VHH binders against Small ribosomal subunit protein uS2c (rps2). Designs and how they scored, part 12

Target 1, 281 residues: Small ribosomal subunit protein uS2c (rps2), of Bigelowiella natans (Pedinomonas minutissima) (Chlorarachnion sp. (q06j20)
Amino acid sequence: MNFELKNFNTIRINKNQTILIKTTNLENSSKEDTYQFILKMLKAGVHFGHKIKKWNPKMSPFIYQKLQGIHIIDIIQSYTYLKKACKLVYSKSLTDNYNTFLFVGTKKQSPIPNSIFYHASRCNSFYINNKWLSGMLTNWENTTRSINTLKYLKVYQKTNMFSKLSMKTHSIIDKKKNRLEKYFGGIQNMTSLPSTVILVGQHNEITASKECRKLGINNITILDTDCNPEFVDLFIPANDDSSSSLNLILGELQVAINIGRQKFCENLKTWKNSSSILKQI

## First folded at step 20 (VHH)

Design y4 (from x3 with N53E)
Fold by ESMFold2, fold request of step 21:
Structure y4 (fold): chain B 281 residues (1-281), chain A 121 residues (1-121)
Amino acid sequence: as target 1 above (281 residues)
Amino acid sequence: EVQLVESGGGLVQPGGSLRLSCAASGFTFDDNYMAWYRQAPGKGRELVAAIYEDDSTHYADSVKGRFTISRDNAKNTLYLQMNSLRPEDTAVYYCARDDYEWPRGRYTDHWGQGTLVTVSS
């Protein structure tokens, strides 16, 4: 039992657990917005970590408490780091280069691949949600060759020359195209390396994380209590197992990216259509 | 409230160097997106260089290797070091900041009045 002080609002996590949120007068609209978003994060289960025995001690600063055999992530820190991540991706979206963002998450039999596809698609960004192949970024020339082969096979399968091939040859080409689509479909329109990679499921994506570090590419990831923060440049301490937590976090990143892209597009239109006064002397 | 004031523009010969400054007031300088844009006569405004909230940087291809963006948080000043200047770099250079108001999803931007850079012999 804890002694509770004045000027706190409480949020019930479950039937026997509450969290005190330090507040001031609610007449301040920005503090109310913060409080309401934290409630949304709690309802999405952002704060539920893994079992205590699976934790990584380096996540200690981001753990609030232990509850029923699991660690509870500090939701205030989750909010703070999500804010930083959203501000950063917004700023990086102020460009006409749509190759900026790559979403990565391939953990089999989890909500991660579907959530990655859903949110990347909705902010005109690229994704890898099946399998990260070694050298996908560090050997960009090979990746580009695979992408070009995929594009070629898609066109070739529509030709009359292809229609005249044997059934056996049809099957061989179909299998090759399907394999390339499986691994490269989400990046087939990428023309350059991304500047930012958004990664979910650190344990499954170690190779991707290492490639980002080697190339100096920004790595933003969702870190659960069993993850190592030393492998990532910017992280969001959060539940990476539940669909609702993932969709909330990736959804906020999606929205920030879209707002930045829309702002740049409107500015570009204004700048090209407007005369400016320039001093020539 | 927020003010951005550029300085350091002028006439310079091709191959020369120039350092632009942008004095900022009315906000905390660190953890903010800041950028330099330019607009040549009769052309649209284009991004020259940006420094992001995590201090990473980006440069337009036309200036990569010749220009360097930096900031001094203690002096609340953004810089653009311009080396190996070419006639096509002639433009009005603008200092800009942009603030994303999460979770509200709104933004505000601020622009300086610009400083003219002329590269000619």
Scores: ipSAE 0.696, ipTM 0.885, lowest interface PAE 0.9, mean pLDDT 82
Fold by ESMFold2, last read:
Structure y4 (fold): chain B 281 residues (1-281), chain A 121 residues (1-121)
Amino acid sequence: as target 1 above (281 residues)
Amino acid sequence: EVQLVESGGGLVQPGGSLRLSCAASGFTFDDNYMAWYRQAPGKGRELVAAIYEDDSTHYADSVKGRFTISRDNAKNTLYLQMNSLRPEDTAVYYCARDDYEWPRGRYTDHWGQGTLVTVSS
């Protein structure tokens, strides 16, 4: 689907169709930034929801219209909520006690696990992209023990003692390590509970969401038209089925986290240097 | 133009309390990161407390349980309630805002002029 934005109030879907987008009261210099990013979101398919029959009526405020059997998400709201999410993760990454982010998305046969891995890896963040085990956060002591066992086995497999073991013992240890890597590999360097969790695929991650609520951990969730906004602290109404949409949204979160981390590091260096140097008029 | 003006500093005895205020203008107050920083004589600037865009808060370990950050969005004012003050809390306290300019991917920070807090017998 091809869109061409003629002005702030219209978007052309193709030669025969147009969509009206209500532009907010933006300053003239901000309108170009908004326009260019909306085009990027449209090209990525952020606005394509699920089939109408799959919808959750509680998503009604975020639906722009019906088009050819699917709901079209209000792209202005997607933009607004993505902006809020990016500002929040930037601000959280500015503090040394709130740097920890966990990306979660395990839906099989979808772009979600690969997108989760790709973006979390690129902003020094953690991920769960295979399966959420009950208690991964609420039973942090057990999770830490599993992480430590995984790290031990990875080192042990490189030792001379391991090389001398029987074939059956090799297989038992390999199977244990592979299971732990499958579930805990993405969090093996996580030393404390995350400050913020980014969830994709709400239906598959209900347990993770409940654990966040129990622990007071904030979550940011990409909500498609078949999701329930009542279960989420901060959400981004958007297509969660396409690789292009996921990579755009997670990519913007990745960039915001990285910029905040860089600012934090620059502040530490600047403030340490200033405290050790006599300043002269 | 973003403007931040601190007030409420002064001399207080150990164990005393002060309430700092930061009057803000030039931005929508209720969706912004704001924080209090302090700089003691001969030391670098450090974070004291922050309030995030979602109204969640963070405190440095040295002040946790003694200081409370809050804001009144109707008055565009940020507060820092400081209780059980210690001599090591003596510093110039700064109100700050840091804004991520999405989608451009840039940031700007704004600082007040500071208000002196002295904790001494």
Scores: ipSAE 0.681, ipTM 0.878, lowest interface PAE 0.9, mean pLDDT 82
Fold by OpenDDE, look of step 20:
Structure y4 (fold): chain B 281 residues (1-281), chain A 121 residues (1-121)
Amino acid sequence: as target 1 above (281 residues)
Amino acid sequence: EVQLVESGGGLVQPGGSLRLSCAASGFTFDDNYMAWYRQAPGKGRELVAAIYEDDSTHYADSVKGRFTISRDNAKNTLYLQMNSLRPEDTAVYYCARDDYEWPRGRYTDHWGQGTLVTVSS
C-alpha cells in the first residue's frame, strides 16, 4: 500500500482510497510530527482490522470504513489512545521504581508471543507469553510458590547438586524445572502483583483480563475489531495480528516506560545530592 | 505560560489537618499527571502523592491513610488533604506537573514555588 499525506488533512492509503484526518483536536505545534507518526502507523498496518463478519458491534465507534471485506480502524483514534496509554505508563514508571509492568500475550501461531517477549525484555518488565494459568494473579500465593520452586531448582542445577541424584530423579527434577520455566520464566523475578498489565489478544487472554479486573490492576489492551471494549479500562484500537503493528505499539509503550524510569532515577540522584550539600553547609 | 501556585500551608499542631491547594494555569488538567512533593529541612525532595491521567492515585508509604490527593478539573486546581499531621511532615510542599510529550519522546515538568507546612506543638 502506498501512503501519501495530502495537505495535512487527508492520507491516501491506496490509489482509490483516502482517509480524512480530523485536525481539530491536534495541537498546531506538533501537527507535523503527528502526521508523520500517523503515516508510520499506517505503514505498519495498525489500521487493518478483521474480516467484516468477525467484528464486535461494540467496536463500531472505532471503525472508519470497510475495505475489500475488512474493517479499517480509525487511525486517528488509534493514535489518540496510544498517546494516552504511553502517557499513563510513563507516569506510572515515573512515580515508583517498583511499579511493575506485566506484558501478556499467549496466542499460538501468531506474532504476539515473540513481540511480548521482545518488548517486555527491553524495558526490564515481566511477561507471560506461553500460557496463562488460571489464578496467576488472583492466587498470588500459589504463583509465588511456583516461582520460588523454579528459583530453587535453577540454583540446584547450577551447583551440580544433581550429580548426587539418580538419573531418574534428575530427569523428574529437570522436567519440573522446564515446566515451571515455560509458564513462570517471564515472571520469575516478580515479587509482587504488577501495577499495570499490558495485554495483547483479548480473546485468548480473557482470564487474565478478568483477574486484573478482580484485583483492580490497571489493564491496557490492544483491541482489534473483533474485541469488546467494555472489558478494559484503557485500550488501543489497533491491528493485533500483524508483527509490524504490534511492534510499533508495544515499542512505543516500552520506550515510555524506559523514559519514565530513567527520569525517576535521575530525580532520586538529584535529590540525594541536594541533601548532601545542605549537610555540608 | 504554565504556572503553578501553592497555597494553604501554615502552622498546625500534631494531629491537626491542613488542605493544600495548587492553582494551575497555562494548561488543562485533563489527561495530565500531577503530584505533590515535599522537602524537609536538611533533607532531599520526596514524592508525597500523585494523581495519574486516569485519576488513580499514588502515595508515599509515610503518608498513606493520612493524605489524600484530588483534583478539580473545572477549577484547574490540585488538592492535598493532610490529616493526622506529624512533626515529621514539616516541609515545603511543592505542586508539580510532568508531561510526557509523545511521540517526540521527551518530557517537560513544571513546579510551583512551594508552601510551608509546619507541624509543631
Scores: ipSAE 0.876, ipTM 0.959, lowest interface PAE 0.5, mean pLDDT 90
Fold by ESMFold2, fold request of step 21:
Structure y4 (fold): chain B 281 residues (1-281), chain A 121 residues (1-121)
Amino acid sequence: as target 1 above (281 residues)
Amino acid sequence: EVQLVESGGGLVQPGGSLRLSCAASGFTFDDNYMAWYRQAPGKGRELVAAIYEDDSTHYADSVKGRFTISRDNAKNTLYLQMNSLRPEDTAVYYCARDDYEWPRGRYTDHWGQGTLVTVSS
């Protein structure tokens, strides 16, 4: 008999498309939970890569097939790497001082900047979604000065001295503050370099990736089929062009961070409120 | 059943060294978050060092440069090498593991019973 067929499930994507998933290759979560999440990933379009000719050959191990002129990403590997990334960000959030995660994605006319802002905001994390300025991390002293200027101007705009300025001077200060808000607003409360950077749109963020390498900062990157995995510490092979794909992946990272932060906060309360704390299970 | 057993604590003079061990069972050691915490008498528990799923490490500022966390996956053992010990390092040291069950979004932590380290002259 054909024992290979017993280990497969088929998933109907639409009337013209069916994918065969080998369930015995899935990670050690329950098979039903894994299967349902893979269905969710497929419905979100996580598996749709770029045009075949745009591909980077180093992404070959993560490509399942070619379909309609594009590469189809191996969804089981997407699942596996997303699992690893979620476990890692959870664990790092156990040692996080609330200022360790930086989400980066600035590709204009894509869902990336909005998705970055949305998910970073919902896990009390930092973001850069307009433009990455060279030296934002490697020249941290200069970045800190820009952050401090932004904070100063925001307070200054509420003072009586500001209200007494001419309309021309008022406008100049407003424009300076708005420019600083555009570039630094997402990191204005970041007091030190991040421990982890989550990066979307590698081609647009190559400078950020290089800065992370120079500084030894871990980066987690969503890699589409046209990307280079050699620049990344941990990557998730996935569609980075669709809002539904990005929101699913970044949403899982957001949830993992929040759960780890919640546990960190509850541990602090328990440990501070107890003299000679007993062993926890 | 996950079990963590610490050993290697004892009395040491300031400037001395100790190596703590945490023997682990009931889970695969590879790609797991593990950490050392400590609790001084009358104080709260605090993180000392962590080793993450990707083998990167983190140290509390008070021990950075003096302590080294490591693990031997073949022996399922977590280590804490403690050098240049100071009286303020006196505490019960705990080995911990924390497991995040993705995509379910729940967690389980496990703790050893602790091993006492006393640094005094």
Scores: ipSAE 0.689, ipTM 0.884, lowest interface PAE 0.9, mean pLDDT 82

